# Designs tried in a protein design chat: miniprotein binders against Biotin--protein ligase 1, chloroplastic (HCS1). Part 13

Target 1, 330 residues: Biotin--protein ligase 1, chloroplastic (HCS1), of Arabidopsis thaliana (Mouse-ear cress) (q9sl92)
Amino acid sequence: AMESDASCSLVLCGKSSVETEVAKGLKNKNSLKLPDNTKVSLILESEAKNLVKDDDNSFNLSLFMNSIITHRFGRFLIWSPRLSSTHDVVSHNFSELPVGSVCVTDIQFKGRGRTKNVWESPKGCLMYSFTLEMEDGRVVPLIQYVVSLAVTEAVKDVCDKKGLPYIDVKIKWPNDLYVNGLKVGGILCTSTYRSKKFNVSVGVGLNVDNGQPTTCLNAVLKGMAPESNLLKREEILGAFFHKFEKFFDLFMDQGFKSLEELYYRTWLHSEQRVIVEDKVEDQVVQNVVTIQGLTSSGYLLAVGDDNQMYELHPDGNSFDFFKGLVRRKI
Below, E stands for the ipSAE of ESMFold2; O stands for the ipSAE of OpenDDE; V2 stands for 0.75 times the mean of E and O plus 0.25 times the DockQ between their complexes.

## First folded at step 9 (miniprotein)

Design D1 (from S13 with M1S L82R; at its last look DockQ between E and O 0.75; V2 from the best seeds 0.72)
Fold by OpenDDE base, look of step 9:
Structure D1 (fold): chain B 330 residues (1-330), chain A 86 residues (1-86)
Amino acid sequence: as target 1 above (330 residues)
Amino acid sequence: STIKITFKIEAMKMEIEIEITVSDPEELAEIFRWLLELAEWFGADEVEIEVRVEENGKTYKFTIKVSDPEEALRILEEIIKRIKEL
């Protein structure tokens, strides 16, 4: 089978002259690479205006870039009409990109799922990955909760600004997004520690316009307000970076405690009863515990019927994260 | 000699890879303590640490798989000793 040497086009966009000069430098060096050695073509936004057909379904670079008022996040944008993975672009080029750089695609055809499953994201999904740095390894996994909150609050912010009813996006721990009991999004975080810092790559998928296989934000919105203006991917992404920068600053200054109340109002797990498996004398015993919150490490905190507190750990084997929980006494 | 340490941990389904390069074997003890503390913090049942040493154009690979932090420190001391003998 001819693996078509489909050259990947990456359009580089800068919010200011600083990021624009970075884009020119990257293009001139041709320094951006993909892990599969796919041929990359780097194009500046100024050059792309002649190449981007006004396909109403393409990500509107100008709409997004005009919305960005952040200091650190989302100021350098890489867009492609089709990518294997936005996460691969930012993670493999982490040292070449400004911290807070974002990669967005209209179609992702080899998206990294946690499982060996290739996540294909059709048109209508907001698929992006961005970079950040952290110093304390103990709180690195909590970043996915900050990201989850920022997505849920970004959707509300866009609804509010547009005079729309709020879409109640909820968090399924640790990193899934749900509306009306249906999955609409997910977060993938990876980190590599180098040069005394945790280099974090954050991938987000949010179903905005594709009603299949579950639902999307605009389908929910049409159900509540049929005559309403639909949500745009660019609006959500802009609002996301504004919420995320604020929440990240609070998280770095005050810890996750500053966000816990909002997290517990936004998640699905308040007073949830879950079955956990314990190994007692080589026998698997099922116990029921009630979720109370998060531990300091970021695991689920639960109370047993014995009034003992437990930290819930994933067994690593269960496809449903809540079916494969083990308890540790704390 | 160039010593490369690689540690991988998954916490709340986030993959964290720690890669540290040092020139002095004496720095390994502090790094390992930090890695073990991090593993304990995330409630890891087993810690896997890879140490690669490049010396005189040869690469030596040590893999530490331990469930006990005290055993990990003993193995580390042996590795440090072996690195100094290269």
Scores: ipSAE 0.713, ipTM 0.897, lowest interface PAE 0.4, mean pLDDT 88
Fold by ESMFold2, look of step 9:
Order: sequence, then C-alpha cells, then structure tokens
Structure D1 (fold): chain B 330 residues (1-330), chain A 86 residues (1-86)
Amino acid sequence: as target 1 above (330 residues)
Amino acid sequence: STIKITFKIEAMKMEIEIEITVSDPEELAEIFRWLLELAEWFGADEVEIEVRVEENGKTYKFTIKVSDPEEALRILEEIIKRIKEL
C-alpha cells in the first residue's frame, strides 16, 4: 500500500498594504512548510471564494480585520477551514511570517484525513495561534499569564460594548480558563531560542459558540440574557489583540508586576489552601500552605504555618497540576 | 566544524527549547553555565542537553541527562575536551 501526502490550504489576509505584500511574497515563493511533509497551498483572501462560506459558521476574515486597531499583533492572518494545528503553522514558519501573525481555524482535527480515525473539534470554538519575541528566558513562561488575562479582559470588553451581562471568566493557573466551575478554554505556549531571541508561539482555544465539550460563552450568555445578541469569534479575537498588545507593552516595559493586581483579581487561587508534600530526611511530610501569588519564576508563591514563603512545583507525575505539589523554600 | 547545542525544559506546562550553533569549542563552557542556571531558575530535577558536532561530513552526538549539577559540570568539561580533540 502507498501512503498519500496530507494537503492543506491556507488563506492569507493582511490588514494593510504592507501585510498584503508579505502575503503575495509568501504565495509567490510558496514559502510556508509544515512539519510532516504536508503539502501547503497558499491562497490570497481575494482568491478564497471556494474556501470561505457566506454563513455564520466560517470565520469572517473581513469582520476580524476591520476590527483590528493594533500596531503589531493580529495584522497578518492565516486561516483554514480545517487544520490539525494552528500552532504548527505559526511555529514552524516563524521566520517567514511577520511577528504577531495569527493563524485561525474553524475545525481542528487529529488523525489522517481520509476518514480513518479522524477526530474533529466542534464548530464555534475559537482556535488560534500567534507569535511574539522575547529576550529573557527567565520570564518567558509568564507570557501565559499575560495571554490569559488578555482573553478574560477581551470577553469582558465585548460584553460591555454590546450591553450584555458580565460573563465572569476566571483563570486556573497556569493556563486554563473557567466559567462557573467548567473549563471554557486553554492556552498552549512553546518557545525556541534562536539567533539571540526566544521565538514564542501562543495557542489559544476558547469555547465561544460550540455546544460541547463542557460549556461555551454563548451558552452561559443565553442563560443570563436569552434574547440578546450572541458573541462572535471575530469580535472576541479583535478585542483580544487590543488588550494583549497593551498588556504585552506593560509586561515588557515593567515586568509582570504591572499586571499582578488585575491577574490576582481574575484567577481562582486567592487564599487557596493546598496540600504539599515534602521530603525530610527519608520521610514524606504533608503540610497545608496558603497561596499568596506568583514567584519571580512564575510558580505559585505560598506561605506555610511557619510564616515562611515557599515556591510550589508539581511533582511531575500528575496530570492535574494541583495534585502532588511539592514546595521549595525561598 | 559546527557545534549545535539543544536544551529542552518545561516550566509551568510551557516547553522551552534552546538551540545554539557555535564553531569555537571554547564558547561551550559559558553556554553550559547559562543552560544550567536556567534549569536551576525553573527548579528542574533533571536536564537533558544534546551536543551535535559535524566534522568532515561525520556527526558526533553527546547527550547529557543529569540530576546532579556538580556531576553535570564534570561531564560537560569532559565533553568539551573530547570536542577539542576532533
């Protein structure tokens, strides 16, 4: 039996003539690659009639781009109706794409694309990945917290502008988003240090209008305001980049300290008591500590009954970060 | 000759990979100190450093997996010595 190559069509869209010329250059050179010899076809937005449905279910490229007011992030968009990974698109083509480029898909799938054991995500989920650069590896993981905060503030901002009730999206450290005790989103970050810079790729999944897996923002909104306008993926993504660009500027200029007050108001862990395990000589000792915030490295800062401060780390054996926490005295 | 160093660490579910290319083995000690300091900053229990050397069309590969920083320094010093003898 002969194996066939997977193939992928990517639609390129720029905010201004600068980004449009980049898109033309990429198409003419056929410059984008994926990690598994997936064949890539590049299509300009003007050419994309057959890939863009004129209905509510496809990501509306014009609606998103018209909403963009940023100077760096979200100004170059890559879209496909189906992708295995928006993250692979931006991370494996980091040097070819403008920094701040975003890849969006309507459906994520896993498996080989000939209907074998293929899994597809529900429609209505906002699935995107984008890029940034940093120089200090010690603070690179803190970008996850900046992104989380930008997502929560974007949802709040869209609800406020549309006169909708507040949807209280909360952060579960380090990279999950929750509403009413149910997960509605997650963040994946990776980085590679090359040429004296950390190339950071950020992936986000947010349940905006999908009925499953757990809940989505529009389901929560329908419960609070049944007759209101619903949230659209495009307007949340536009608001995200507006908030993120401002927060990223603060983060790069003043460090995460500048965002901590807002972050601690938004996360789930204020005054949370957790059980930690410690090795003293040859014994495992369990203690209760109280979460105070984040350390400089981005782990949890906690205080014990001895009034000493500790940094909390996972033990590496649990799928849930809060199971099996161990402490490191600081 | 071409010397490529790969280092991977996970911090708060974020994977960080460092890839450095040098041609002078004398630069390796500074790079290894930086990588070990980063691992300590994130509290890593075990680190893996891969060093690939390409010389005359042949590839030599050294992989270090260590949980003891003092042992890591001794191993890295020996690897630098071996690379200089290529």
Scores: ipSAE 0.697, ipTM 0.879, lowest interface PAE 0.9, mean pLDDT 84
ESMFold2 (binder alone), look of step 9: mean pLDDT 75; pTM 0.700

Design D2 (from D1 with E15T; at its last look DockQ between E and O 0.76; V2 from the best seeds 0.71)
Fold by ESMFold2, look of step 9:
Structure D2 (fold): chain B 330 residues (1-330), chain A 86 residues (1-86)
Amino acid sequence: as target 1 above (330 residues)
Amino acid sequence: STIKITFKIEAMKMTIEIEITVSDPEELAEIFRWLLELAEWFGADEVEIEVRVEENGKTYKFTIKVSDPEEALRILEEIIKRIKEL
């Protein structure tokens, strides 16, 4: 063997004494694990004062925790300056962590432990993953839309409260975020069903202050108001959990219909026309349809020029998502 | 006896994994119907279900991968019959 397995340090931070006692228990039992037997060192925030520097380049743990007003989500934080995946941290340790725990990193990377050439995410990107539980598998994928909406509303809320210009972050179905035609973020959801519950892990990447490779929220702000205060990752994340907890409660109580009007105001696809392919008597026929919204299962609802309704799915073989749509008559 | 069922689906690029453990083969019919209904709800083109049975110190494995829900149901009914004969 040339090298040992990768290792990482995870700093645990709780909003209150309840979460702090959970963190102490996790550290004392060394309860957290990662894929491929990556070695994990657990550090309490109280023990990490010398390692957790309060500078502009690192995620500010106290700034984030002071902003948290939620009762469930975002109250337990796991941070590392570098991780291979925030998603792996929360998904592989779902049962050990309080539901609603969030993992944040400053940089994600690949190749640790096996390759000296390491790929790193841009600095300034808000990279986080968190957990939730659901019981009804049919509506589990709709959580992506609730999360997307919470991100866009969090950005709006922070801008409003700071007196900044409005940044019009839009949703590209199913899991991308755009501003001015450029991608600024994405959402990844996975779920496991165990013990009669769907354990859902949500990962989010949002270009808040990164200079490359595309655009970021602060670059848009500078173009609109050059002397404005800039957005901080901690502010966006705090506002996210405030919005998400409210939306999640509405979603669980009343279904996606309770959020639908706001969602359609925010997505890119209102009245969008796309071309879909049909098979008629073994012939491939192209039809133009107009996107109307979402079906109850969460796919695209469209109406053709023939006035028939269709459900649009990804075909699984296309690199261009909308050109790879297949339709199912409703 | 121990019966473990594993099922994975993808909906809107989200992966959903289901793992269920039961001890009574009579529960399988309801579970399979639930899994097939979920697959149909999301319009899955293929259904893949893995069933592992531990009985009398032996491990049996049944795997279904079909693109037709009616065929999948028929095959699952046969698998239930075989598990009851263990």
Scores: ipSAE 0.669, ipTM 0.871, lowest interface PAE 1.1, mean pLDDT 84
Fold by OpenDDE base, look of step 9:
Structure D2 (fold): chain B 330 residues (1-330), chain A 86 residues (1-86)
Amino acid sequence: as target 1 above (330 residues)
Amino acid sequence: STIKITFKIEAMKMTIEIEITVSDPEELAEIFRWLLELAEWFGADEVEIEVRVEENGKTYKFTIKVSDPEEALRILEEIIKRIKEL
């Protein structure tokens, strides 16, 4: 079977005239590229209205764009019904896109996980990636925590505004999202330093409507309130950018300290006992430590039974990030 | 001559790639100090820095793998010297 050169359609949407002119410019130049040289077709939102069948399962561009009141984030949207990776779209086109541009897809079929595992995201997942710039390299990894907080607070904000029961989305450090002990989302960040700035590409996956393989937000919601209106991907994404812009401004002005209390209330790791491996004289020794918080670098801060403080580093080999922790004395 | 420095670090499941291009080899020392400070900040056990020099249509590649910052600076001084001799 000839793998039909499946042309990727990208619909370009602007919140205002400024972003709309950027969309026209990108289309006219045909400047957006994918890393695999997949043929890209650029379509303006105004042209797409005739092409987007009202499939109730497609991301509603108008619903999202009408919700956006941010100054920097989520004002330029790229949507596709099917993409290899939203992260590849924003990262490979970082210089061509406004800072804060977002790419969303209904189906992601070659999602870049950290592992060689192709992450396929079925319909019902909110899959998006967006761009930001940072100057201090030492705090670049902390953006993952700001994003995690913004997702958890966005879900709460949508529930509150809709009069729904509270869905308690928790953070599994460093970049996973959990509800009732089940993974419902994850964050992937990459950064490239260019022109004296860290160009950060942030990818988020959140399972909103697909009950497989674990659970989704709407399955949890139905369990609490069977007759409730379901959460929409567009509502969550809009609320996310409102929370994220606020938290990003606080983070850039006051550092992560301004968000720590909220982070520790939202994460899973308060007073968690974990086993860490130490190498002592070529022997692997297992020790138990208690998680106390985060270090200034953004690693787990833990205390040993010796009352010594430790920074916990991932060994890079463990699939379970908590099984491959090495302690460093602070 | 065009000198390209590439440094990659992984911190808390985030990949950070730093690419810097300079024309003057003397700028390398400041850049390397900054990269080493960043590596130390994230508790890197080993620092890998790639230096590519393009001169007269030839590409020269230097890879520095060091665990000791002082050794890294010594290797850098040697690289700077070699670049000036090209």
Scores: ipSAE 0.705, ipTM 0.893, lowest interface PAE 0.4, mean pLDDT 88
ESMFold2 (binder alone), look of step 9: mean pLDDT 74; pTM 0.684

Design D3 (from D1 with E15T F42W; at its last look DockQ between E and O 0.83; V2 from the best seeds 0.00; counts 0 for: pTM E .778 < .8)
Fold by OpenDDE base, look of step 9:
Structure D3 (fold): chain B 330 residues (1-330), chain A 86 residues (1-86)
Amino acid sequence: as target 1 above (330 residues)
Amino acid sequence: STIKITFKIEAMKMTIEIEITVSDPEELAEIFRWLLELAEWWGADEVEIEVRVEENGKTYKFTIKVSDPEEALRILEEIIKRIKEL
């Protein structure tokens, strides 16, 4: 069966007249493209109101856009009911989109995972990607920690505003999100350096309302407060951009040190003992080290039983990031 | 002549691609030092640098894959020399 090249619909939304004029310009030029040459149909939010069936499970554009009070992030929104990848939309169109533009989808069917594994995200996941620019290349990898932190604080902020018990979303270094020892989300960052800037595309997946295969935020919430109002994807995404803009400004002004204490309170790795493999004279030696924090480059900082400090590097081949750590002496 | 440098690295599971275009081969040495400093800072075990030169309708491609920054610099110096001889 020829898979009919199902035209991808992209709904363009602007927070203000500035972003709305950008949306009109993009539509008129038909300038947005996908990597696989999938036919793209650009629709303005004003036109989409007649096309969006009131599917209670669709991302509510108005709810999200009304929540946004940021200056730089999340003011230009691309939504699709079904996409191959939100990350491909923002990364491939980086030069055409305002910095801080976000792409959201209800269903992602060819999501880029780190592995060759296609990450399919069913309904109930918050799947989004957004753009930012950075100038200092040395701190570019740290942006994923700022993003992770902003997601965890956004979930708390929504719980607080709704009078709900906090969902304790924790960070598994470098880019996974966990609740009660189960993975609920992940972050994918890519960057391209052009015109003396690092063009960063940030992808986030967060399981809000799909209880499979692990858990979701709303399942955890129901376990703590059965009669509670559930978390909405739009609420979390709005809160995310408010936290992220604040944390990004602190990060760009004062460095990651301004966020480090909050990061260590939020991660899983405080005083964690891990086995690291060293190559000594062609023999693999296993050593135990204790995680102390992050290095200035953003690697795990650990101390050996010898009181020597080590930077822990991921073995690229390990599915379990903590089973393939290599130590470098600092 | 148009010289395009492409550098790819994975830093803490973030993929970073650096693309720089220059017209003067003398600028390459500074760019290469900067790229190697970034690679070292990011704790890269291997550095992959591609240099493409377009001259007189011909494309020349040089690829460097090295784990030693000092070896990388030596190879880069040889590439710069070869570009000047084109």
Scores: ipSAE 0.637, ipTM 0.867, lowest interface PAE 0.6, mean pLDDT 87
Fold by ESMFold2, look of step 9:
Structure D3 (fold): chain B 330 residues (1-330), chain A 86 residues (1-86)
Amino acid sequence: as target 1 above (330 residues)
Amino acid sequence: STIKITFKIEAMKMTIEIEITVSDPEELAEIFRWLLELAEWWGADEVEIEVRVEENGKTYKFTIKVSDPEEALRILEEIIKRIKEL
């Protein structure tokens, strides 16, 4: 092993005494690790009261935990003011943490995108990662759509409860969130299969109150209702877990079909015309097709002018899934 | 003997890593068929599966990289035969 000069502190917070006892056990054993051998210090929330600054810059642990009404997700929280990756915290410690544990940070560097792109997390961005389990490998990637929908519904729910104007957050397939044509968030999922289960780690970034890079929810809100109360990261995260737990239960019980109507109302692609490339006698031919929805495998379902149905895939060479789409046999 | 099968793929932007450990080489055929069907379901063009065998303190490594499931199964049969001869 090599000596590392990096270190970080993780604050552990539980919703109830059950989760608090888990946190005490983890601290006593010092059992959490990071992939680069970063030295980790574990701090119980009860020990951090004199160290927590009471300003609007830090994630409010009590506000979040008071909002939690779930039975599984969001009940065990790991927080740090700065992290290299919330995803690494939950994914590398999956077996040590209760399933459904969430890691939140105020600032994240070296965040991960859909193709290993670095996602920069400025202050005010809601950055979190959490865990779940699934058994059916065919539907594991569809969890990304369930998470996307839970984020958009959480924003709607918070706006409704606070009497705020509707912020129309839309889904760009498969994992991006947009408002007014600008990206405001993204979702990253990874999975390992062990002991007959898919261990899934989900990372989410959402521009709630950050001045950079493109726009954020509070900037949109100020443009619509300058005198309104602003959105808080804690409120959105609490609403997220409420929506996600309900959607996840539906998804696991009835499949993604049970969520499709709401998903199609929220995504950007209804009746979208796109270019596909077909190989005919070793020549590439471009055709225009119209997006109709998702196939059972979770790719794009489209119809051509000839009324034939197509499953559309990215070509694997582009960061934009819609460049160079190719047809696959349905 | 200890036999580890490793499969890593990206499906719809999601990275999925499968690692399965068995002691009987005859179990490999069922596992390979399952992995190949997942890859087909997710539309993968190529399949990469690694088989690691630990026997008498030595490690043997076999890697399968094919675009044709029938070829992958033929290679698997050869690997099973070699593992049984260890």
Scores: ipSAE 0.677, ipTM 0.869, lowest interface PAE 1.0, mean pLDDT 84
ESMFold2 (binder alone), look of step 9: mean pLDDT 72; pTM 0.635

Design D4 (from D1 with V47L; at its last look DockQ between E and O 0.63; V2 from the best seeds 0.00; counts 0 for: pTM O .790 < .8, other shape alone 3.059 > 2.5)
Fold by ESMFold2, look of step 9:
Structure D4 (fold): chain B 330 residues (1-330), chain A 86 residues (1-86)
Amino acid sequence: as target 1 above (330 residues)
Amino acid sequence: STIKITFKIEAMKMEIEIEITVSDPEELAEIFRWLLELAEWFGADELEIEVRVEENGKTYKFTIKVSDPEEALRILEEIIKRIKEL
């Protein structure tokens, strides 16, 4: 019911004339679709002056595009003030969009109908999804770690450039970002293998300037900088693509090993002691293990006091490293 | 004579869907081996592979949903034999 009332405006913006011509072609053919029956209106940036200027807090397309120095990622942007899912935009239109295209929204609301985690965002949250390709399925899930690292390094670089205090954004394996024990972001990846390639869609939510649900990056800077110099979503996204493109090239050329030292300095789990429950002879036995890193598959590698090696998997619930308990999945 | 294989797996909270279309049932053994290797690599507890065959206007659907890789391999071998006899 009410499918005919749903509508969505997508603003298309290219870095250069090449991407601008792609945007014109998409608009002329009305080529983009959504998985529901939402009517989609495609608008070129040159046509969207009222929409872009209707709200002082709207994502600034020009600020973002002027920051882009990449060769592949972030050069084609899709924006809407409100969307149910930036992820659906890029994933369901993967073949129509340049690889590396990014969809950004100011407000994302739950409406997908999936039982998986869905990042809902108020205004001030940096909410985006973008695309990439990979060929080796065994390393596809490791892309989440590359993305996580690019986010943390982007925040660091923006703070450094602006003369702001360091914000210690940490990675909680496998796909969460934390500051001072509170969640500030999350990463959602999906992939479809077709035509001998894994089409990967990456969704990211980062609490930059939103007051809730937990905390945000600008809240950490409270009283340390003038409000005019606090973090902007556009700056972080530009820095993200700069870092991500370099890390992705290293990852694809040399594997995740090339990024591991930086990753382990950034994640929350170095030397972390965790209690693992096992069933032995009809009894629940608790063992203490120490996290050592990642297995080649991308799961947690740990060692027990008994010198046994453990591969730790999620049990379908959130990993709760603050309580020090992760259970082996049977 | 269209054979479509669909396989879904979740690894480290990431969804991976694999969709392969072939015309020659002789290719199925290699595809199944690859899918089983991926499932084992990620330590999947359950396997779900769907095979759809379109032959002479008829649709045949085979679903493999098992938690034991040796059982899955036996079932896949039987499905390949069934497809070749069509």
Scores: ipSAE 0.708, ipTM 0.883, lowest interface PAE 0.9, mean pLDDT 83
Fold by OpenDDE base, look of step 9:
Structure D4 (fold): chain B 330 residues (1-330), chain A 86 residues (1-86)
Amino acid sequence: as target 1 above (330 residues)
Amino acid sequence: STIKITFKIEAMKMEIEIEITVSDPEELAEIFRWLLELAEWFGADELEIEVRVEENGKTYKFTIKVSDPEEALRILEEIIKRIKEL
């Protein structure tokens, strides 16, 4: 059966007249493309109101757009009910989109995972990707940590505003999000340097309302407060951009040091003992080190039983980053 | 002749692709120094660089050891020479 190249619908939303005119321009030019040459249909939010069936499970564009008070991030939204990858939309169209544009989908069926594994995200996940620019290549990887913090603080902010108990979302270095020892989210960043800037595409997946295969935020919330109002994807995404814009400004002005204390309070790795592999005279030697923090490059900083400080590098072979660490003496 | 340089690095589970286009081969030296500094900063042992000359479609792929900057300079000088001879 020829899988009919199902035309992908992209709904374009602007917070203000500026972003709305960009949306009209993109539609008129039909300039947005997908990497697999999937036929794209561009629809303006004003036209989509007649097309969006009131599916209670669809991302509520108006709820999100009304929450946005940011200056740079999340003001231009691309939504689709079903996408191959939000990350592909923003990365392949980076030059056509305003910086800080976000793509959101209800269902992602060819999500870019780090492994060749297609990450399928069912309904109930918050799947989004957005763009930013950076100039200093040395700090580009640290953006993953800023994003991680912004997600964890966004969940707390939504809980606080709704009078809910806080969901303690923790960071598993470098880019995973955990609740009660279970993975609930992940971050994927890619960057392309062009025209003297690092064009960064940030992808986030957060399990808000799908209890499988691990857990979701709303399952944790129901366990703490059974009669509570559930978290909405739109609320979390709005809160995310407010936290992210603030943290990004602090990061760009003062460096990651301004966020470091909050990061260490939020991560899983305080005083964690890990096994690292060293190559000594063509033999692999295992050593135990204790995680102390991050290096200036953004790697794990650890201390050996020898009191020597080490930067921990991934070996590139291990699926679990903590099983494939190599130490470098600092 | 337009010269395209492509470099890829993975740092902390982030893929960074650097693409630079220059018209003057003499600009390559500064770019290579910057790439070596970034590679060293991220603790890369080796750096794979692709240099493509658009005028003739020739592509040069080479790997340099970050620990041997003098080798990198020699390779660069040879590339510049080859580009000027085109």
Scores: ipSAE 0.688, ipTM 0.882, lowest interface PAE 0.5, mean pLDDT 87
ESMFold2 (binder alone), look of step 9: mean pLDDT 75; pTM 0.693

